# Designs tried in a protein design chat: VHH binders against p49116. Part 33

Target 1, 238 residues: p49116
Amino acid sequence: EGPLLSDTHVTFKLTMPSPMPEYLNVHYICESASRLLFLSMHWARSIPAFQALGQDCNTSLVRACWNELFTLGLAQCAQVMSLSTILAAIVNHLQNSIQEDKLSGDRIKQVMEHIWKLQEFCNSMAKLDIDGYEYAYLKAIVLFSPDHPGLTSTSQIEKFQEKAQMELQDYVQKTYSEDTYRLARILVRLPALRLMSSNITEELFFTGLIGNVSIDSIIPYILKMETAEYNGQITGAS

## First folded at step 1 (VHH)

Design qD12 (framework vhh_7qbe_3)
Fold by ESMFold2-Fast, scan of step 1:
Structure qD12 (fold): chain B 238 residues (1-238), chain A 118 residues (1-118)
Amino acid sequence: as target 1 above (238 residues)
Amino acid sequence: QLQLVESGGGLVQAGGSLRLSCTASGFSYWMGWFRQGPGKEREFVASISSSGDSTYYADSVKGRFTISRDNAKNTLYLQMNSLKSEDTAVYYCAADYPSRLFEKSDYWGKGTRVTVSS
């Protein structure tokens, strides 16, 4: 059987909206975040193994792991997004809200804890100098997670996850041959992704995009729309 | 700091219309409307981006309310049509709200009262 990922899956190019505004706002943050989320979903859809699982399974996998994929994307694209600037502006707003007694201290604490976890994750990935191939395989490992509730074809999903792990190991051993423990240092970062609240990620980055609809509920429709549009172009139906 | 002042509230019968205004002392990129009804928590109503390119509405008001802004006047509007008794609330103008987790934005007006009879 061929490799799980090709060189085309290493390419992950985020195009930001118009120059960053003078004042950070919900619209700019949401537009930037939605571009990253759409890029991540398009990346997943381009994997032949992913398509082979079928539409229902594809939808379930992306709904279960979008926050992990998004967070990996934030880390990978942190420089392009000026993520540190966005997070600093949010932190400044939260600090002012504490001083002015405009928000609940408990709510502020939860959001600050989430931002701290996100910053620590992105910093750890930067310190490890994770390359494009490593990011592609880490995304594949979280995408092909067989342990989410409600999944069908779990044996096949587990097989694809194991293939992702094996190909990552082969890549790291070949590329970073002098660093015997690099793979272990990379893999130990992944559990942190599951400790991050998808609800807080949604509220920080997607409030202006989705209105009263959750990201989890919007994902299946985006995936279905893109598939129908692609088929329309290749068959002449629209 | 931004000063926000709401106006246009009042008493109106069910099925009627009202237009709320919010005048800001300066420009804010993100602006929105929230409301707090009797015995209820403050809830999101509508928001608008700096250019008006993006608008968002609570499901309870979609198709009935329209948010707009006039940047030359630093003024935000909420056109409320087909009003229901459930729309009775104090309506608050908000600016620089980064997420729905923050019920109180960095800048709030003092509110304008809307009472819908019957």
Scores: ipSAE 0.005, ipTM 0.159, lowest interface PAE 10.5, mean pLDDT 79

Design qD2 (framework vhh_7qbe_3)
Fold by ESMFold2-Fast, scan of step 1:
Structure qD2 (fold): chain B 238 residues (1-238), chain A 119 residues (1-119)
Amino acid sequence: as target 1 above (238 residues)
Amino acid sequence: QLQLVESGGGLVQAGGSLRLSCTASGFSYWMGWFRQGPGKEREFVASISSSGDSTYYADSVKGRFTISRDNAKNTLYLQMNSLKSEDTAVYYCAAKFLYDSRGPEYDYWGKGTRVTVSS
């Protein structure tokens, strides 16, 4: 049996809407995030092990982990997205709102906490200088999570997760042989992904999706798209 | 800090038209126009969602005014047709965060642009 991921699964190239507006707006953020989401789902769908689990299991897994995959994608593509600029602008506006009315609503606090968690996560990944192979395997570990409620093929999912962990270990030990604790430092970052609210991610990045439809409801349709449709979405060519 | 700058105000004859513009320096989610006539409180005129899919108008301007936005330019517009002397007011551009669930309250306001409709 060959490796879980091939070199094609290491390649993860986000094409941003061009040009970036002088003043950031919701349309630009939503289009950028949608491209990243589509790229992430196309990445998952291209894995032979994922395909082998079947349509129902594929849908259940992605519904359970899309926010984790998306957040890993944000960290991986932070530079090309100018994510720090986007988040700083949102934070500045939220802080000004709080100061102007002398109030901090529960929703504003929840959004601020989410942004801080996201910034900390992306900063930790940047500080560790996570490479493309490491990101690919971390995404595979997240995707093949056997512990989500309602999964039917949990033993096979667990085997694929263990294979992802084993291949990541082999890669890190060979590539970063002098950094004894690197793998541990990388893996302890993953639990933080589950603490971030998918509802707040939707509000920050996916406002303006057709009819305010949830990401959960569109996942089955995205997973059924042909390769040409995925390519059109990630490049803006339709 | 989000800054809103209105332009396009001026003197116009009754029955005439004017287009107001409002340029935002940054994030511009839900946007609207309000006006304040002499000796009156600020009155809602029109609002538009972040995508432009939803628009709302005050009964006094419905059918005469059209709100629109160009998200690529972070610019809000108010096309005013069939102007009446009662439309004389300072027109304010307003914006609010998408994340604010407090209903129609607006967080950011421009300095206003004056519209005078001569009788």
Scores: ipSAE 0.000, ipTM 0.228, lowest interface PAE 10.9, mean pLDDT 82

Design qD3 (framework vhh_7qbe_3)
Fold by ESMFold2-Fast, scan of step 1:
Structure qD3 (fold): chain B 238 residues (1-238), chain A 118 residues (1-118)
Amino acid sequence: as target 1 above (238 residues)
Amino acid sequence: QLQLVESGGGLVQAGGSLRLSCTASGFSYWMGWFRQGPGKEREFVASISSSGDSTYYADSVKGRFTISRDNAKNTLYLQMNSLKSEDTAVYYCATDYRGLFSTEEDYWGKGTRVTVSS
């Protein structure tokens, strides 16, 4: 009936932990990443179409796509996060680990390949100058993916994905009317998100989580949080 | 290595309150509480970031338990209110220093026993 997303869903404001430490550490990176993950899940929860699918479907969708949502969030918030500085520090650590023979070459290669893919994705989005509306619709396309294994209600999910695609097309055609191929250039970036390992994302950004708790295991809990708890996590106020 | 020492456990009546403490021999990044009840696997209870700004809670304890920390004392707290018989467990303090910026192992305390009687 109405639009899939409203102006409220375009707003995506990440508040970083303060102050930034003199040297990057597991805690600062993990807290920054956790705030972005919470913001991303709260954003998804705020969509009426998402709510309409029901709790079980909501949990399954977010478990399947959290890495894609998180990566889009990293690209959108790259400047706020100083993501290039974080990745440079990780690369420097990995290079020193090779020199000191503390990590296996195969592990370092896998992590370096992931960092390269992430940097290329963020650079491509920056070059395209993706705006807030475009990011919101790309996140919606990723969220409403009907093709993940084990999903139910796939026809409803596909309907919402198609609605996101149509609204993105309408927005781009209206806003960037003279750039005939802009939509195509944006959409061809999305398949790269599925090539990035969620396990390596967890190692890079969530190493500071206690007791080997996986993102997959905490997602159902985070999705059930009240709005006040989400706001506290996002702003660091509670 | 970092040493974790839990305290504050004991016997309490249902509906009562207890405060658990965990003192670390040095500064910790993320810290949390886990518990293991009779015949059950160890389960997550709550965790807190080093600044205290971010907290997580298990659904079963939400609204009843509050996690906090005092970095000046290197101490983690768990305030447990409205205790139920299902909360009977050994409570463990934990931190995780493993990862890209750490070569240390995960750290667990020895635990403190909480028994909730009806």
Scores: ipSAE 0.006, ipTM 0.184, lowest interface PAE 9.7, mean pLDDT 81

Design qD4 (framework vhh_7qbe_3)
Fold by ESMFold2-Fast, scan of step 1:
Structure qD4 (fold): chain B 238 residues (1-238), chain A 119 residues (1-119)
Amino acid sequence: as target 1 above (238 residues)
Amino acid sequence: QLQLVESGGGLVQAGGSLRLSCTASGFSYWMGWFRQGPGKEREFVASISSSGDSTYYADSVKGRFTISRDNAKNTLYLQMNSLKSEDTAVYYCAAEPLRYFGSDTYDYWGKGTRVTVSS
């Protein structure tokens, strides 16, 4: 069979709202995050193996892993997004909220710990200088996770995950032949993604969404978008 | 390419009701209503999912406005009750892909229908 991912699946270009406002606000953060989420969903739906699983299975997979895909996307697009600036603004807001008794101490602690874990993850990926091919395969490994509850095509999903792992290994060994342990350093980062709360991610990045819409509820609609409609979503009105 | 045509706008007295319609040239997943009042930015009013099962409203219109759709007719509706002078605006129909925030995030827009509420 052919490769799981083609060169077109390596391309992952986030178009940011422009210009960045002088003072960051929830609407700018939410617009930026939504564009990344839509880019991530479009990336997943463009994979022939993903399409081959059928609509019910692919919707279930994305619902289970969107937070992991989104977090990998944050790491990959950290410079384009000025993610460190966004996270610093959120931390400043949380510190001011402590002073004004707007959030409970336990909740603030949970959110701060999530931000610190996210920063550590992104810094680790940056330090390793993860390239576009490596990100594509890491996203594929996360997407084709056969161990989520309620999945129906687990054997096929596992085969696609194994294929992603094999192709990542081949790529790393050929491209970074001088660094014998690079693959191990990359793969050991993945378990941390499952420890990050999707609810906290939603609160941090998607607070500006219209109404009380959850990411889980909108995933089926995003996955059904045609290419032209999708392209409109990720570019926005600049 | 998807085309949207709004209708139903007009002059109405405060406390009155008005029903807006938007006819689309084809089916769309999310649809919504936005409005732009005199000297104001365009603001979100209401949105509805493809099935009609999920609806979202701006706080200023909750309990007064109802969004609905008829997929067989490719038509979106906005039932406006208990109208206030602050509801005076040009009302725009917008269709997918739904961008989940802001006034300029939809791909397809109608030309608008004017609603004037006299007090």
Scores: ipSAE 0.000, ipTM 0.112, lowest interface PAE 14.5, mean pLDDT 81

Design qD5 (framework vhh_7qbe_3)
Fold by ESMFold2-Fast, scan of step 1:
Structure qD5 (fold): chain B 238 residues (1-238), chain A 118 residues (1-118)
Amino acid sequence: as target 1 above (238 residues)
Amino acid sequence: QLQLVESGGGLVQAGGSLRLSCTASGFSYWMGWFRQGPGKEREFVASISSSGDSTYYADSVKGRFTISRDNAKNTLYLQMNSLKSEDTAVYYCAAGYTFDKLSPRDYWGKGTRVTVSS
């Protein structure tokens, strides 16, 4: 049996839309978020263990955890995205919306609390200086979560999650040998991802999606995307 | 920047066929068709990748509609067969640089009207 993840799974490079507009708008934010979501799903589908679970299980897992994967991706790519600038623009929009009575105060409070939780999560990951290997294994741990309702093959999913945890432990112990509690500090950050509302994430980052398209509805199509299409969209190459 | 112009809409009887075209002022990556029927929200119909090799369809049109493109002419097509009254809508061409097969959104045309009589 080989390792759960290879060195190729550590590589996670987000290419931002270009040029950046003079004023941040819904289209730019949604495009940036969509690229991160597609990169995250392409990453997941490239894992042999994930492929081995079969199409129906793959779809169910990603539908259950896309928000956790996306949030980890936001933290990992915060500098590339200028995430702090995007969140500041969203906050400014929300403050203007409440002044114009376009949104209820209760809804604004929920959304603002979500933004504060997101900022706190990203800041904690930055302060811990989480590296590319650690991010890859944290994403694998949340992807192979056996505890979502309605899942089949839960014993196999649990085995892949345990394998991810063991490989993360081995990596951290080897690389950060003098920091005995690093793994514990990293792992205690994960429960916060379950407190992040996928509906609020969708409203903040994917408002530019058109029609009645939801993230849940597009997941099966994204998972079937060919590498050539992905490369053509990101780099302008085949 | 990119401009999209739809054509080919009209009145057709149920069971008939119609071909829609969308001419773009330049190349785009993902292209697709959306429609908005009376009293309904705009919904996805079909999309096609930059290579033309990957196509995606709404379940309601799968097997009846065929999307294609000619990159040399910057033109998108929708061949509509076995038309039903439920297909009555304004059809919009959309183009985008995203990887979302169901949400090309950077550019929109003004639409072309299709009416299917029973």
Scores: ipSAE 0.000, ipTM 0.147, lowest interface PAE 16.0, mean pLDDT 81

Design qD6 (framework vhh_7qbe_3)
Fold by ESMFold2-Fast, scan of step 1:
Structure qD6 (fold): chain B 238 residues (1-238), chain A 119 residues (1-119)
Amino acid sequence: as target 1 above (238 residues)
Amino acid sequence: QLQLVESGGGLVQAGGSLRLSCTASGFSYWMGWFRQGPGKEREFVASISSSGDSTYYADSVKGRFTISRDNAKNTLYLQMNSLKSEDTAVYYCAASYEELFKRLGPDYWGKGTRVTVSS
C-alpha cells in the first residue's frame, strides 16, 4: 500500500558528545557508540512496518541484526564521529600491546582483522558515495532479514525486506539513471556485515557501557524507551 | 607507574567463599581479575568499568563470582562463592589508565595472591 519508509526515515543525525578529547578513552568511544546505537534503534522502532510485527518479533530482529545496523551507522556517520581517528588510535594501542607482550597474538589478530573489515566496509561505502536514502533502505534490508534462527512471522518479515529492496531499486534507477550497475555494487557490500563479530564490536565500542548489561540485554529496554528519555540519552542535556 | 597490591588469598574448602581485594596506588578506569592455575596459562576471570556498573565474567565463573570496586578507596574486589577445586590458582589484579581498549589487555599487573581450594 504505502511506501515502507517515509522521508523522516532518511534523516539520520548523530549528535556527538563534547569535543573529542586530546587522548581518546573508552568512555568517549562508548558514549559516542551508545548515541549511535540508540539513534539506530529509535530509527527502527519508528518504522510502521516494524511496529506491526509486534514487540517480541521486534526484539528478536534487533538482537539478531544490531551489529549490522550499527556498522551501517558507523559508515554513514564516519565523518561526524572521526571514525578513522578512533580506529587509528585502536591500531596504535594494539601494536603497543604486541611489543609489550601484554595481550595474546591470537586476540590481537582477531581484533585487527575486525578493524580491517570495518575500515574496508566504510571505505567502500564512502567510495560509492552512498546517500541518505540508500543508507535508509540498506538498514531496512538488514533489519527485515527473515533468515535469522528462531524468528517468528518470517513470511511477513520477508515481505517487508522485498519491499525495501524494490523501493531501493526504484530510487537508485530514478536518481542514478546513468549508472546501470550502481545497485549491484551497493548490494554486494551487504554480505560483509554478516561476517563481522558482534562480540568484537561490543568490546571495541561498548566497553564503558553503564549497568551490568550486554547489548543483547539492553535492546528490549531501548526499544521501550519513551521519546523524552531517548532524547535525553542522545543529547546528554538532561 | 601504577602499583597494584592484592590481598585476601588463602586456603578454603570446596563450596566455600573467599573475597579478594586489590588496592591501586591511583585511580584507574578499567580493572579486572585474571588467574593462573598449576601448569596452565593465565586466563581472564572478570572485569569492571570505571563507574562499577558494567561487569564481564568468564563463563566458568558466571553466577559464582562477583566483581565490584570502591573508587573512593581505589580498591577492586572479587567475591568468590561456591568455590571448586578447579578455581585453585594465583589470582592477579590488572588495571589500565583511561586510554583506548582497556578490555583488550591490562596495562598494569599485581604480583598475585594464591587461592587454594581443598577437597
Scores: ipSAE 0.000, ipTM 0.148, lowest interface PAE 13.0, mean pLDDT 82

Design qD7 (framework vhh_7qbe_3)
Fold by ESMFold2-Fast, scan of step 1:
Structure qD7 (fold): chain B 238 residues (1-238), chain A 119 residues (1-119)
Amino acid sequence: as target 1 above (238 residues)
Amino acid sequence: QLQLVESGGGLVQAGGSLRLSCTASGFSYWMGWFRQGPGKEREFVASISSSGDSTYYADSVKGRFTISRDNAKNTLYLQMNSLKSEDTAVYYCAKDFGYLRSTDSYDYWGKGTRVTVSS
């Protein structure tokens, strides 16, 4: 068969809500995050190998990996989103909440540690200067993870993950031929994604905009949307 | 620099209705209304999430008051129906930057709007 990903799967362009508010607000943050989530799910759905696994398997895979996929998207789109500014504003709010005894100190510390880990991840990816092809294949490796509980068709998923790994290796060796250890430096970043809490990601980026609905609950509905609906969400058109 | 401006208060007869408005600026996650009656401490009335999907009400106002927001105008509303003499108070608009759902995390930023309910 042909390559796992085509050039269209490398293109990943986030359209931000406009205008940027005078002061950051949770509605703007949630809208921006929602667009990134929809873009990420639309990206996954466009992969022929993903489509070939069938609807039930597609839903199970995305439910298992959405937080990893979303976090890679945050790193890739960090500049477009002004992510560092968003995270700094959240940290300032949390520090003020500790001083005023308005929220549990233990919970605030847990959330701040998550923000620190997210910033470190994004900074490490920026320092490595990860390109669009590398991000596409890292997302494919995460998406086609055969080791999540409850998955069927695990042998087929594993074959697609191995194909993603092989194509990433070929790309890196060809494009960065003088950097013998680049692939290893990139791949050792991936395990950290599984240590990050999806519940804290929901709290930081999706509370308010999605209301009381969990990301797990909406994934099946998003995956059933037609291409026009995805394009509307990505660009902010209704 | 961040400011909340309340409006819509006034004198109304028991059983009547009033709509309060609050124009907000800045970082706003949860918006709420608080009130302080004569000689009493400030008490919670109602709150609404950034998206408008989640609302909370004090037991004393459930079924009579409706909180809503217009995010395009950064404006919060409180529709008060079936008003009682016990609803007489200065009503304050409050906002919170919080990502954790809590009615106790609000800051008071407005000067208040007076509501007087006569029999």
Scores: ipSAE 0.007, ipTM 0.171, lowest interface PAE 9.6, mean pLDDT 81

Design qD8 (framework vhh_7qbe_3)
Fold by ESMFold2-Fast, scan of step 1:
Structure qD8 (fold): chain B 238 residues (1-238), chain A 118 residues (1-118)
Amino acid sequence: as target 1 above (238 residues)
Amino acid sequence: QLQLVESGGGLVQAGGSLRLSCTASGFSYWMGWFRQGPGKEREFVASISSSGDSTYYADSVKGRFTISRDNAKNTLYLQMNSLKSEDTAVYYCAARTDYFLGSPEDYWGKGTRVTVSS
């Protein structure tokens, strides 16, 4: 068979809302995060192996792993997003909230711990200097996780995950031939993604969503989105 | 605090169009429309980000309804085309002020009734 991912799947370009405000605010952060989420889901749905699993399986996989994909996307796009500046602004807001809302102390602690875990993850990826090819395959390994509860076609999902692992290994061995332990260093970063709370990610980056509209509830819609509609979302066209 | 006032509801024949408006007393980040039909729970219709760059629609209204906003007027719109009897409901405007770690409760209008006859 051909490779799991093509060159088009390695390209991952986030277009930020413009202009950047003088002072960061929640709406700018939420719009930036929404664009990254849309880009991540569009990336997943464009993979032929993913499409071959069928709509129900596709929805279940993305519902299970969107937070891991999103976090990898944050790390990959950290410079484009000025993520360190966004996280610093959130920390400043948390400090103000401590003064003004003493009853949310436990919530603030949970959110602060999440931010520190996120910073540690992004710093580790930056220190390893993960390239675009490596990010694409790490996202594929995460996407094709056969171990989520309730999945069907788990043997096929596992096959695609193994193919992703093999292609990543081949790439790293050829490109970074003198660093025999690079692949191991990269792969041991992945378990940390499952320690990230999807609920706290929603609160930090998607807090502007209204009613009972959660990321979980909109995933089926995003996955069915037509290309023109998707382009409208990520470029800011109506 | 934030107040939301809906307008534009009414009786319309199937296949017709209506435009709903919602005026907010101040700036909000995410805004959206929900509806509640007779004997049903309140369901999501559409939402829009503060700049209008991101919009979400329920599958049942996709291609027929268009959400938009005018931030200079603090006003949210829902253009409803090709109306069906199933669209009969009270339509509610909702807004969030996007307070990080603040109140999780959305702000709601009192609703405007839409009746589609066929």
Scores: ipSAE 0.014, ipTM 0.408, lowest interface PAE 6.9, mean pLDDT 83

Design qD9 (framework vhh_7qbe_3)
Fold by ESMFold2-Fast, scan of step 1:
Structure qD9 (fold): chain B 238 residues (1-238), chain A 118 residues (1-118)
Amino acid sequence: as target 1 above (238 residues)
Amino acid sequence: QLQLVESGGGLVQAGGSLRLSCTASGFSYWMGWFRQGPGKEREFVASISSSGDSTYYADSVKGRFTISRDNAKNTLYLQMNSLKSEDTAVYYCAAHSYLDRFEGTDYWGKGTRVTVSS
């Protein structure tokens, strides 16, 4: 019927915590990451096609792809977040942990490989100068992935993914008409998102969450938030 | 290169007050206090964020203990009021490893002993 995404789904504005602390810390990094995660989930739940799949399917889809959505959000908001500064602070802490012999070499290697993959992904997206429309459709392609284990309604999810791909193609061909291979260059970036561990993302960005709360456990709560409650989480207001 | 040194422990009467200090050799993001009483496992007491804006307390100490920090001095404090015999323990300063949850901290001091007599 109508398009999968409307112009409202292109708007993706991250508001950072203020004031910025004198030193980057677990609280500031976690708050910044949480705002991006909440923004990403609010974006997803605002899509009519997503809502039409029903609550159980919505929860399963987001649990399967939140790391991919979050990583796309990191790339899109890298400048606003000063992501390079956050990653440099994490790397510095990790290097100090090696010197103090506090973490295993294997764990440090896994975390460093994850950071390098994340930096490479964000740099690739920046070099391609991915615009807001392209990011919205890439997020939709990732969200409507029918190939995650345990999903139901996979035929309908696949149809929404194909619709997202078609609309992205139409947009790119219209907007970047002189760049024949732009769509191919964009789409070939997506497989890298699945190589990044959600457990390592959680440790790097969400370790400041109160208690032993996992992202998996809070996803249903975030998806059920009323608009006012959601806005409170993003802006820090009640 | 992070080293933690606790001080301020000693003997105190029930209902009394005591202030513990922990000096770090460098900056740490999250810092906290743990304690280990006779015949008990090490338990969480209080923690504080790098800015001091976020503090968390074990239910057993809420309203009696106050955690604070002075980042200019790289020093953590625990103000203990209305002390009870149950507060008798060795108190350990801990610094949060960013890559590990706070319960799995990788930096610990040697501890300072607090004995509360009735």
Scores: ipSAE 0.000, ipTM 0.158, lowest interface PAE 12.0, mean pLDDT 81

